# Miniprotein binders against q96jn8r1131to1294, part 33

Target 1, 164 residues: q96jn8r1131to1294
Amino acid sequence: TLEFLENHGKNILLSNGNRTATRVASYNQGIVVINQPLVPQLLVQVRIDFLNRQWTSSLVLGVITCAPERLNFPASACALKRAAWLLRGRGVFHNGLKICEKFGPNLDTCPEGTILGLRLDSSGGLHLHVNGVDQGVAVPDVPQPCHALVDLYGQCEQVTIVNP
Below, E stands for the ipSAE of ESMFold2; O stands for the ipSAE of OpenDDE; V2 stands for 0.75 times the mean of E and O plus 0.25 times the DockQ between their complexes.

## First folded at step 5 (miniprotein)

Design h7 (at its last look DockQ between E and O 0.73; V2 from the best seeds 0.00; counts 0 for: pae E 4.3 > 1.5)
Fold by OpenDDE base, second read of step 6:
Order: C-alpha cells, then structure tokens, then sequence
Structure h7 (fold): chain B 164 residues (1-164), chain A 120 residues (1-120)
C-alpha cells in the first residue's frame, strides 16, 4: 500500500492511513515522501485537496534517490541539493539547479482536485501525469531506487495519495 | 558571489538607496547583484527568488521592524546557508532591537557595506 512515510516535514500531519498529508502551519516544512520506491510502470498519484491562496507558489513534485527514512528534511524542497529531481512551477530542477525551463503545466496554477502522477518508464525516464494524461519525460535516466517526494509548499496545504 | 537585494517598498528613496548599495557591492567587491522590489512579496515567493537566483547573500530592505523580523525568519528558515542582512528604514532603535533578537539588522548603506565586508 502506498503511504507517506512517518519521516516528514515538521508542519505535516498525516491522516487517512498516512495517505493524506496536511500542512497545518505556515507555508513550508511540508515535505513528504511516499514509502514505496518507484519501479518501472508504477504510477504514483497524489490529488491536490486544498489550496490556500494567501501564498504564491504551490507544491513541488519529484523524486529522491537517498534513503528517505533517515533524511533530515529542510524547510523546503528548494534546499535539497543532493539526490533530488524536482518539478516546480514549469521548471525541472536537479539538486537545486534548473535543468529545464518549461515542462508540462505550471504546478503553481493547478487547481484543487488536480491529480498529479509520477511514473518511471522502462528506460528510467520520469514521467509526469496530470489528471491521468502523460505529459512526457520530465527527467531522463533517473537513478533507482528512488522515492516520490511531494513538498506541500505555498498554496498547497493538503494532498492525498490516490490509486490510478 | 551573488547578492540579492529585496526591497519591500515602492518608496523612491528606498529604491535609490538599494541601487546605491548594489552598485557599491558590485564595484567594491565584484559581487553579482540583483535588485528586486515589491510590497506584495509573500514569504514563499521571496524564498524562491533567492533560491532561483542562487543567492549567497540576501539583503532585505524593509520599512518596519515587524516586517524585518518576519522576512529574516523566512529566509533563515528556508535558506539557512544564505547570509541575510536586513536594512530597516528610519529606525536605529528598531535595528538595535532586532540585533538583540539575533537579526542581522542595519540602518544605512554604510553599515551594510561594513557588515558585508566582515562577511566577505
């Protein structure tokens, strides 16, 4: 069963069998990691449940290749400078550096109810899915094992893992 | 070294002051300086600006003590490895209080330069 790990950002409250993450304070400290590593063809999806419009940016979605159980999470995914591939806004980032300027939809403008998915293909390419639609390869040749990461940042205050 | 100057004001004098600071940093220290200004920057946006720029140093120019404290806390929390200075306009006493609270607060361009000199 796909769940968020108990090791998470300080402002996160897990519920619904650890399938729902809620940031209960501020705009940050909202990183969560999904327990099972991504394997080829496994589609991991989260739904944006609640947005708080007082903030500007929104969630960050991506993968980490370090051991998530022992990771000391920074206040935001922006500070992940090792073993991290992240989607923020329309950009793709690797270890804090932008490697793609424009990819897929702008995550900062995804409304509540949007289902975002990550999937590795057989070649190690990381795909973004939006509402079930494959947006293409965001990151080629992602090292394995890797875990899906969600940073409930800015507007994004709640997400839930959903089945395909 | 990349320095981001963030101005939480549209006051022309503050803007001028920021430009002066930026120029001095560039000329005297060879810093790459970016200046942005807005009254409406949210914490998350300010952090992202600093992050995306790759700032080593962030200088915040604010109009009041409360904002100074707030913004400093934002940046120190989210970007702990980034050096942050706060310029509080019109308030030596405010700056002093902030310093007592552990905020690197200054009141003038000269003080900013001095603070940066010690850091750089």
Amino acid sequence: as target 1 above (164 residues)
Amino acid sequence: MKVLVIIFSDDPEILKRAEEIARELAEKYGAEVRVIHTRDYSPDEAVLEAFEYGADVVIIIVTDEEKAREVYEWLKEDLPDVKVFVIVEGGEEAAKRLEEEGVDAITSPEEALEALRKYL
Scores: ipSAE 0.245, ipTM 0.646, lowest interface PAE 1.9, mean pLDDT 89
Fold by ESMFold2, look of step 8:
Structure h7 (fold): chain B 164 residues (1-164), chain A 120 residues (1-120)
Amino acid sequence: as target 1 above (164 residues)
Amino acid sequence: MKVLVIIFSDDPEILKRAEEIARELAEKYGAEVRVIHTRDYSPDEAVLEAFEYGADVVIIIVTDEEKAREVYEWLKEDLPDVKVFVIVEGGEEAAKRLEEEGVDAITSPEEALEALRKYL
């Protein structure tokens, strides 16, 4: 079963059998990782449960290829400079470098109830899903094993893992 | 080199000063410069804009010393590889107080340009 890993950002509280992550302070320190690597045909989905409109930016999605159980997480996913591919706003980033200016919808404007999904295709391409709709290949060649990451950043204060 | 200038003011003289800094950085130092301004700007917006732009340097221009301190610290936490300078409209006294706390505070366009020569 899919759960958030016990190793997470400092401001995260896990609940609901580790399927719900809540950021309980500030606007950062909210990195969580799914406890199983992505495999082809596995769709990992999270629902945005709560947004705090005090902030302007929102969650970051992505993958890391480092083993996550003992990783020291930075204050935000934006500081991941190795083995990381991130989706933020409309952009795609690899190790802090923008590799695509515009992919999919603007994550900063997704409302509460939005279901965001990540999966690998058979070619190692990383796909974003929004409310069940495949947005296409964000990253064509992600090394395996890779692990789905969510940064509960800015507006995003709670997400829950949901079944497809 | 990409420079983001963030202005926490709608004072016309501060806006004019910020545009002069941006123009000098672009013309004299060959920097790519983006300027944003708001009086209600939150620190997460500063981090968002710096990350999305791919800024190497952020210059924040403020009249509120406490807001300057907050934005500086959050940028340094979230984007540790970005160089951050603060220009405080209040003169050298405010800049000195911020420097005592470890903030890279400057008081003039000439100081901002001089501090950036090393990165050009």
Scores: ipSAE 0.234, ipTM 0.594, lowest interface PAE 4.3, mean pLDDT 85
Fold by ESMFold2-Fast, scan of step 5:
Structure h7 (fold): chain B 164 residues (1-164), chain A 120 residues (1-120)
Amino acid sequence: as target 1 above (164 residues)
Amino acid sequence: MKVLVIIFSDDPEILKRAEEIARELAEKYGAEVRVIHTRDYSPDEAVLEAFEYGADVVIIIVTDEEKAREVYEWLKEDLPDVKVFVIVEGGEEAAKRLEEEGVDAITSPEEALEALRKYL
């Protein structure tokens, strides 16, 4: 069973058997990580449940290749300078450096109800899925093991893990 | 070195001065400079502008001490590796109070340029 790890950003509250993550304060400190490594063919999906339009940016998705169980998460996934590949807005970032300008839809504009997915292909390529549609390879050759990360940043105050 | 200048003012004199600072950084110090102008950014917008640009240094130009403190705190919390300077226009006492709180605040663009020499 997929769950969010008990180790998470300080503004997160887990519920629904650790399958729902809610950011209960501010706009940051909202990083959560899936409890098992992202292995090839595993499709990890989250649904956007609530957007607070007091803020303008939204959810960040990605993977980290460090062990997440005792990691001291920064206030924003954008501060991760090592072992991190992130999808934010339309950009793809590796350790804080933009490696692709326009990939997939703009994540800052995804409405409530959108289902976002991460999957590794057999060659280690990281794929983004949006409402069941594979957007292609965002990052080639992701080192393993790696762990799916969601940063409930800005507008995105709640996500729930959903089965494929 | 990438420098982002964020201006929280519609005052034409402040905007002109910010453009002069940006021009000098680019021409005399070889910095890559982006200038953005807004009256009111949300904290997540300000952080993401700096992140998307890949800023090494952010210079915040404001006339309001509380705005200076807020924007400085947003950037330092979410992007702790980014060097942030605050220029408080016409606020020598405000700059002194901010410096006592650990904010890198100055009243003069000339002092900002001198402080940035070692990062450029």
Scores: ipSAE 0.599, ipTM 0.801, lowest interface PAE 1.3, mean pLDDT 86
ESMFold2 (binder alone), look of step 8: mean pLDDT 88; pTM 0.915
OpenDDE base, look of step 8: ipSAE 0.075; ipTM 0.567

Design h8
Fold by ESMFold2-Fast, scan of step 5:
Structure h8 (fold): chain B 164 residues (1-164), chain A 120 residues (1-120)
Amino acid sequence: as target 1 above (164 residues)
Amino acid sequence: MKVLVIIFSDDPEILKRAEEIARELAEKYGAEVRVIHTRDYSPDEAVLEAWEYGADVVIIIVTDEEKAREVYEWLKEELPDVKVFVIVEGGEEAAKRLEEEGVDAITSPEEALEALRKYL
């Protein structure tokens, strides 16, 4: 049973037993983190519930290797300069540096209803799943423990955790 | 010093002025300059470009006073250590109103260069 942590970006409101996150203002301050470490075998999935087309960019997801319970989250996940591996658009970023130009589908164009998943394989490789389809290894050898992070940025104003 | 110039206008004269700002920054300050032009007003995209580029300074060119205020506030929230300037097509009157609200508004390329000299 997965839930979003009570510690989150200031524009987030949690509902549905902390399984739905809604960004209630602006386009930023929308970081949420899953309450359980992302261990091998665990597939964490969120569904995009609502997109506000006023904005151009969309959600970012990935992992952080620091303890999330008392983190002072920046306005966007892209401001994380340490302990962060993020997927944005088609890029893969490590601590703010782009390490892959094109990976998987463009996250800025995923429609409402899309289910996005993160999973670690037995070798510590971080996988992105889109509507149940494994996109491959986005990041090799992620340090553990790590925590799944979703940034409800730009267009993406609501996501809900869904079970596999 | 890394400078990002973001243009939210299709006006050829504004595009020409942005090119002049970029050229003078590179020549007089040895700055590394990137210029991006977007068809649509996308402040969220502007923030992400500034992060990815590692900008020290951002200069935003917009056609509307309200947009200038909004993008300035968002960039200052997301990039508190980055110096942000806005150029708005409303002229001196609009720039004065923005300055009264605490927005670093400029009306010309020459003003941008003078403002940067202050922070060097």
Scores: ipSAE 0.436, ipTM 0.715, lowest interface PAE 2.3, mean pLDDT 85
Fold by OpenDDE base, second read of step 6:
Structure h8 (fold): chain B 164 residues (1-164), chain A 120 residues (1-120)
Amino acid sequence: as target 1 above (164 residues)
Amino acid sequence: MKVLVIIFSDDPEILKRAEEIARELAEKYGAEVRVIHTRDYSPDEAVLEAWEYGADVVIIIVTDEEKAREVYEWLKEELPDVKVFVIVEGGEEAAKRLEEEGVDAITSPEEALEALRKYL
């Protein structure tokens, strides 16, 4: 069963069998990691449940290749400087550096109810899915094992893991 | 551990908060703390003060995001092994903007203490 790990950002409260993450304070400290590593053809999806419009920006979605159980999470995914491939806004980032300016839809403008998915293909390419539609390869040749990461940042205050 | 606190504001509340942070760092964590209050310190001066003091940690307290960014970048460039935190006036949104640019920005004394616990 896909769940968020107990090791998470300090502003996160887990519920619904650790399938729902809620950021209960401020705009940051909202990183969560999904327990099972991504394997080829496994589609991991989260739904945006609640947006707080007082903040700018929104959730960050991506993968990490370090051990998530012992990770000391920074305040935001923006501060991850190693072992991280992230989708933020329309950009793709690797270890804090932007490697692609425009990819897929703007995550900062996704409304509540949007279902975002990550999937590795057989070649190690990381795909973004939006409401079930494959947006293409965001990151080629992602090292394995890797875990899906969600940063409940800015507007995004709640997400839930959903089945495909 | 040596902590340098550089205050770029004359706001009484900021000054009070800085003093509280300094006190707690010294009393609870045994840190050696130096506090510098200036209205207009150049980034070069901040670097020089940190270097001469032998600071392990620098806390910048500013009212201006541009100033925060400037001093932070200079410190990181010239003293890459020194941990730098920024407290910016402007609330969480200002801190958020700085954080998105890679600046370690905090909004409260409590956050500063929590962040520093990892290093002290």
Scores: ipSAE 0.209, ipTM 0.668, lowest interface PAE 1.7, mean pLDDT 89

Design h9
Fold by ESMFold2-Fast, scan of step 5:
Structure h9 (fold): chain B 164 residues (1-164), chain A 120 residues (1-120)
Amino acid sequence: as target 1 above (164 residues)
Amino acid sequence: MKVLVIIFSDDPEILKRAEEIARELAEKYGAEVRVIHTRDYSPDEAVLEAYEYGADVVIIIVTDEEKARLVYEYLKEELPDVKVFVIVEGGEEAAKRLEEEGVDAITSPEEALEALRKYL
């Protein structure tokens, strides 16, 4: 059973058996990590439950290759300058450097109810899924082990892990 | 030195002022400058843009004191090593009140350029 780790950003409150993450303050300090490594063909999905239009940016998705259980999370996933591959807006980022200008839909405009998924293919390519539709390979050859990360940034104040 | 100028205004006069500041920084101080403007106030995007650009200095042009204070605090919380200045509509009195609260507020391009001289 997939759950969010108890180690998370300081503005996060976990509920629903650690399957729902709520950011209870500000726009940042909202990083959560899935409790199991993202192994090939495992599809990890989260649903956007609540958007606060006071902010304009939104959820960031990605993977980290460092051990998350005792990591002191920064205020934003974008502060991760090592071991991080992130999807933000329409961009793909590796350790803070934008490596792709336009990939998939704009994550800043996904409405409440959108289901976002991360999956590694058999060749280690990281795929983004949006409402069940595979957007293609965002990042080739992700090092393993890696862990799925969600940053409840800006507008995105609540997500829930969704199983098929 | 990388300087990011973010303008939360579509006012043509404010945009011209920001371009003047950017030109002076590039020509007289040899700074690498990026200018971003948007109609709506977006402090969370300001923080993300500063991360993405790798800014050493951020200059925010914004319409009111509370927005100026908040975006300054957000940037300093996440990027404490980045030098942040705010330019606020409301002139010298607004800047003075913000300075009293510990915000680096400026009212003129000349003031910004002089403050940045020591970081060059």
Scores: ipSAE 0.704, ipTM 0.866, lowest interface PAE 0.9, mean pLDDT 88
Fold by OpenDDE base, second read of step 6:
Structure h9 (fold): chain B 164 residues (1-164), chain A 120 residues (1-120)
Amino acid sequence: as target 1 above (164 residues)
Amino acid sequence: MKVLVIIFSDDPEILKRAEEIARELAEKYGAEVRVIHTRDYSPDEAVLEAYEYGADVVIIIVTDEEKARLVYEYLKEELPDVKVFVIVEGGEEAAKRLEEEGVDAITSPEEALEALRKYL
């Protein structure tokens, strides 16, 4: 069963059998990691449940290749400097550096109800799915094992893991 | 641990906050704290003061995001092993913008203390 790990950002409250993450304070400290590593053809999806438009920006989605159980999470995914591939806005980032300017839809403008998915293909390419539609390869070769990461950042205050 | 607090503002509320941070760091955590107040904005001065003091941590308090970014970047470049925190006017949203640019930005003394707790 896909769940968020108990090791998470300080402002996160888990519920619904650890399938729902809620950021209960401020705009940051909202990183969560999904328990099972990504394997080829496994589609992991989260739904944006609530947005708070008091803040700018929104959730960050990506993968980490370090052990998530002992990770000391920074305030935001933006501060991850190793073992991280992230989708933020329309950009793709590796260890805090932008490696692609424009990819897929702008995550900062996704409305509530949007279902975002991550999937590894057989060649190690990381795909983004939006409402069930494959947006293509965001990262061509991701080291394995890796875990899906969601940063409930800015506007995004709640997400839930959903089945395909 | 040596902490240098550099204030680039004359705002009384900022000065008060800086004093509170310094006091709590010293009293609760046993840190050696130096506070410098300068009316002239100079990133070079921040680096020089931190270097000469032998600071492990620098907390800079500035009036705007551009100054915050410039000082932070300069400190990180010249003193890469020194931990730097920034307090900037504009509240959480300003801090958020700086964070998105890779700057360790804070908005309160409590946040500073929490951030430093793992190092003290």
Scores: ipSAE 0.044, ipTM 0.545, lowest interface PAE 2.0, mean pLDDT 88

Design i1
Fold by ESMFold2-Fast, scan of step 5:
Order: structure tokens, then sequence, then C-alpha cells
Structure i1 (fold): chain B 164 residues (1-164), chain A 98 residues (1-98)
């Protein structure tokens, strides 16, 4: 069963059997990580439950290649450099560099109820799924092991793991 | 340079993924792989310039020309033109460096 790890950003509260993550303060310190490594064919999905329009940017999705159980999370996933491949807005980022300009929908504008998924294909390519639709390969050849990460940044104050 | 070799390896891998995406009938995914490959080659150019090594720049030019040829052959004319223009500029830079 998929759950969020108990090691998470300071502003996160886990509920619903560690399947719902809520950011209870500010706009940052909202990183959560899935409890199982993202292995080929495993589809990890989260639903956007609540958006606070006070903020302008929204959630970030991605993978990290460092061990998450004891990681001291930075205030934002964007501060994770070499160990992280991130989807933010319409961009794909690694080591603080934008490696793709327009990939998938703009994550800053996805409404409440949107289901976002991450999956590795058999060749190690990282796919984004949006409401069940595969957007294609965002990052080819992700180093393994890797772990799915959600940063409840800005507008996104709550997500829930959704099983198909 | 390990960093240079990694950028080159990633570019080659993206070209391989481009070919597979075409085989699967997914031209949008194929275009993204070409863009990723070009980005890795831009990283390789930066590293080779910092090292002042014309042999490394020549290797990047060779892969840029191969990328441009593959893109052109499959109808991705804009990225083919972009890769070819970069190859021409870097080739000139490498010649001036020697």
Amino acid sequence: as target 1 above (164 residues)
Amino acid sequence: SPEFEEAMRRAEEFIKRFEEALKEGNPRTALKYLEYALYQLEIAVRIAKELGDPELLKRVVELLRRLAELAYEHGFYEIAKEALLLAILIEKYAQELE
C-alpha cells in the first residue's frame, strides 16, 4: 500500500492513514515523499484536494535519488539540486536548470480534483499522467533507486494518494 | 571530463529514445527527446569551451550534425535547423581555438 513517509516538510500534517498530506502553515515546507521506491510500472497518483488562491504558484512533482527516510528537507523542492528531477509549472528541472520548456499542462493552473501521476517506463523514463492521460516522458533514464516526491507549495495545500 | 562524457551519453540516450518514440507513433514525445538531446549538447558545449579543448568541441559538432540529420529526415525542421546552426557556430569556434 502506498503512503506518504513520516519524514516530511515541517508544515505538513499527514492524515487518512498517511495517504492525505495537508500543509497547515505558510506557503512552503511542504515536501512529502511516497513510502516505496518508484519502480518501473508502479503508477503513483495524487489528487489535488485544496487550492488557496492567496498564492500564485502551485505544487511541484518529481523524483529524488537520495534516501528520503532521514532527509532534512529544504523549504522548497527547487532547493534540491543534483538529487532531484522536478516538474514545476510547465517546466522540467534538474539541478536548478530548466531542461524542458513546455511539458504537459501548467501545474500552476490545474484545478482541484486533478489527479497527477508519476510512473517509470521499462527504460527508466519518467512519465507524468494527468487525469489518467500519459503526457509522455518528462525525464529519460532516471537514476535508480528513486522516490516520488510532491511539494505542496504555494496554492496547493492538500493532496491525497489515489489508487486506480 | 566525467561531466562532459555524461552530457554526451545523455544526448546519445535521448536520440535513442527519439527513435523509439517514432516507432511507437508518438511524434510529440519524439520532439521532446530531440529537445532534451539538444539541451545536453548545449551543456557539453559549455564544458568543452571551459576546458578549451577543440577535440571535445569536434565531438559535440559531430553529434549535433547527426541530430540535425535525423530531425530533418523525420520532418522536425525547426529543431534540425537549430542544431545545424549551433554545429556551424561551434565548428567555427573550435577552428579559431586551434
Scores: ipSAE 0.000, ipTM 0.071, lowest interface PAE 24.0, mean pLDDT 83

Design i10
Fold by ESMFold2-Fast, scan of step 5:
Structure i10 (fold): chain B 164 residues (1-164), chain A 80 residues (1-80)
Amino acid sequence: as target 1 above (164 residues)
Amino acid sequence: SPEFDEAMYRAFEFIFRFEEALDKGDTETAEKYLREAKEQLKIAEEIAKELNDPELLKYVEDLLRILAFLAKELAKELGL
């Protein structure tokens, strides 16, 4: 059963059997990680439950290749550097560099109710799914093992894991 | 723009270090990192203006609001 790890950013409160993550303060310190590795063909999906228009940028999602169980999470996923491949806005980022400029929809504009998914294909390519639609390969050859990560940054204050 | 991305990346790095310093009560180090974040954001803003890119300017404005919030948190810690 997929759930968020008990180790998470300090502004996160888990509920609904650790399947709902709520950021209860500020704009950051909202990193959550799925409790098991993202194995090929596993589709991990989260639904955007609540957006706070006080902020302009929104959630970041991606994968992390370091062990998350005891990690002291930084305030933002961007600080994970070489350990993370991240989708933010329309960009794909790794180690502080934008490695793809326009991929998929702009995550900063996805409304409440949007379902975002991450999946590895059999060749190690990381796919983004939006409302059930595969956007293609955002990152080729992701190192394994890796874990799906969601950073409840800015506008996005709540997400819930949903089944495919 | 790689130059824009680098400046934004550096600004966020300084924000992360600011937050760690503030949590430890090291207000002098926190103030230093806040100033460095602001300088990187100024560089990013100038690049965004040269590119005439409203989306990049939006991200700069987002970070300016974050820096304003962090400046208030530092002021509270200082008793100001």
Scores: ipSAE 0.025, ipTM 0.377, lowest interface PAE 6.6, mean pLDDT 85

Design i11
Fold by ESMFold2-Fast, scan of step 5:
Structure i11 (fold): chain B 164 residues (1-164), chain A 80 residues (1-80)
Amino acid sequence: as target 1 above (164 residues)
Amino acid sequence: SPEFDEAMLRAYYFILRFEEALDKGDTETAEKYLREAKEQLKIAEEIAKELNDPELLKYVEELLEILAWLAKELAKELGL
């Protein structure tokens, strides 16, 4: 069963059997990680449950290749300088540096109810899925093991893991 | 642009340091990091303007709003 790891950002409250993450304060400290490595063929999906339009930017989604169980998370995923491949807005970022423009839809404008998925293909390519539609390879040849990460930043105050 | 991304990354780092200092009641260190975050955001803003990229400017503007809010929290800690 997929669950969010109990090691998470300090503003996160887990519920629903650790399958729902709620950011209860501020705009940051909202990083959550899936409890098992993202292996090829595994599709990890989260649904956007609640958006607070006070903020401009929204959730960040991606993978980290460091062990998350005891990691002291930074306030925002954008501050990760190592071992991180992240999708933010329409950009793809590696360790804080933009490596791709205009990939997929703008994550800052996805409405409540949107289902976002991460999947690793057999060649190690990281794919983003939006409402079941594969957006293509965002990052080729991701090192393994890697772990799916969601940063409930800004607008996005709640997500829930959903099954395919 | 890598230069924009690096300035933004440094700004996030300084904001984190500011929040840590403020939580400890170290207002002098907090003020230092708030100032450094502002400097990085000014660099990022100039780069975004040179690139004529309104998307990058939106990210800078959001962090500037966050810094203004954090500055108010610092002022509150100082009894202002």
Scores: ipSAE 0.106, ipTM 0.537, lowest interface PAE 5.1, mean pLDDT 86

Design i12
Fold by ESMFold2-Fast, scan of step 5:
Structure i12 (fold): chain B 164 residues (1-164), chain A 80 residues (1-80)
Amino acid sequence: as target 1 above (164 residues)
Amino acid sequence: SPEFDEAMLRAWEFIFRFEYALDKGDTETAEKYLREAKEQLKIAEEIAKELNDPELLEYVEELLRILAFLAKELAKELGL
């Protein structure tokens, strides 16, 4: 069954059989990773359960190609210097901060109840799904194996894994 | 403006480096990166003002609020 790894950011509390992740403090230290590799055709989905609008930025999601089980996570996913492809706001980032490109909706404005999905197509393209709608290829040719990552940054204080 | 975009991206890079240093308890390195983030943001602000673009200035102001919060986190780590 899909669940969040027990290795996670310091401010995360897992519940609901490790299917719900709650950030219990501050605005950062909220990285969680799905326990299984993101294989082609698998749609991994999370629902935004709770937003704290005292913060300006929100959830980041994407993939990492390093083994996550013993990884020492930084305060924010965008600080990951190991192979990471991340979506934040409207931008796509790789191995840290790069020139922002407009892709999909602004993740900083997605309301509670939004379901966000990650899927690899048969050609290794990483797709973002928003409320069941495929936004297209955010990142081509993602190396495998890779793991879906969610950073409960800023506004986003809780997410739950949702079955397709 | 490419120059504005570059300054903003560098400011964000220093913020992420600040957070990494702070997580490791390296407050001296964190303070250095917070200072460098502020310097890049001043460059971005100058460019936005020369372009007379209020949208770019709003983006700068948002990041200034983030830097203010990070300064508070640093002060907390220092016991201040």
Scores: ipSAE 0.013, ipTM 0.321, lowest interface PAE 6.7, mean pLDDT 83

Design i13
Fold by ESMFold2-Fast, scan of step 5:
Structure i13 (fold): chain B 164 residues (1-164), chain A 80 residues (1-80)
Amino acid sequence: as target 1 above (164 residues)
Amino acid sequence: SPEFDEAMWRAYLFIFRFEEALDKGDTETAEKYLREAKEQLKIAEEIAKELNDPELLKYVEELLRYLAFLAKELAKELGL
């Protein structure tokens, strides 16, 4: 069963059997990681539960290639640099650089109820799924092992892991 | 545009440094990085206008609104 790891950003509270992550303070310190490596064909999905429009930016989705169990998470996933490939807004980022200017929908404007998914294909390509629709390959040849990451940044205060 | 991408990347970099400084309670350094992020967004805005690209301008405006929010967070830390 998929769950969020107990090691997470300090503003996160886990509930619902560690399947729901809530950011209980501020706008940052909201990184959560799935408890199992993202292996090819595994589809990991989260639903956006609550958005606080006081904030401008919203959640970040992606993968990290470092071991998450003892990682001292930074305030924002974007600070993870070389270990992370991230989808933020309409961009794809790696090592602080935007490697694709427009990919999929704008994550800063996805409404409550949106289901976002991450999947590796058989060639190691990272796919984004939005409400069940594959958006294509955001990042080719992701190093393995890697772990699915959600950063409850800004607007996004709660997500829940959902099954396909 | 490579120039636009570089300005936007630098803006994000300064935002990350701002957040790290704020988390450490270094409000003077946080204020410096917030100003530097705003300057990079001004550069990106001018590039987007020269390219006559409303989508790029929209990215800049969204991040400028986020900077305004971060300025309020800094003000709270300062007791303002």
Scores: ipSAE 0.000, ipTM 0.188, lowest interface PAE 10.3, mean pLDDT 83

Design i14
Fold by ESMFold2-Fast, scan of step 5:
Structure i14 (fold): chain B 164 residues (1-164), chain A 98 residues (1-98)
Amino acid sequence: as target 1 above (164 residues)
Amino acid sequence: SPEFDEAMLRAYEFIFRFEEALDEGNPETAEKYLREALEQLKIAVEIAKELGDPELLKYVVELLRILAFLAEEHGFYEIAKEAKKLAEEIEKEAQRLE
């Protein structure tokens, strides 16, 4: 069953059988990782449960290729300078470098109830799904194994893993 | 605007470096990064003014408020005061352009 790993950012509280992540303080220290590698055919989806609109930016989604079980997470996913491919706002980032200006919808404006998904295709392309709609290939040729990551940054204070 | 986007990206990067420096026990280095973030936001302000775009100014205001919050939380009160004052000034500017 898909769950968030027990290793997570300092401000995270897991509940609902480790399927719900809540950021209980501040605006950062909110990284969570799915408990199994993102393999082709696996669609990992999270629902945005609660937005605190006192903050400007919102959640970040992506993958990391390092082992997450003992990783010391930085304050935000965007500080990951190695082995990270991230979708933030309108952009796609690799190790802190913006590699695409405009991909999919603006993640900073997705409302509560939005379901965001990550999937690898058979060629190793990373896809973003928004409310069931495939946005296309955000990142080609992702190295494997890789792990799905959600950063409950800023506005996004709670997400829950949902089935397709 | 690529120039505006670059200034905003650099501001975010300096804020991330600020947090990293604090985690490493280097408050003097952290303060320098926070200062550099503020300078990038001042550059973004000037670019947004040249473009006459109140929405871009609002993006800068929002990040200035985040910077002020970070500065306040970690005891960099002079930087917090400067960022708050700039945010108020730029918020008024954005209203004038609407």
Scores: ipSAE 0.000, ipTM 0.213, lowest interface PAE 11.8, mean pLDDT 85

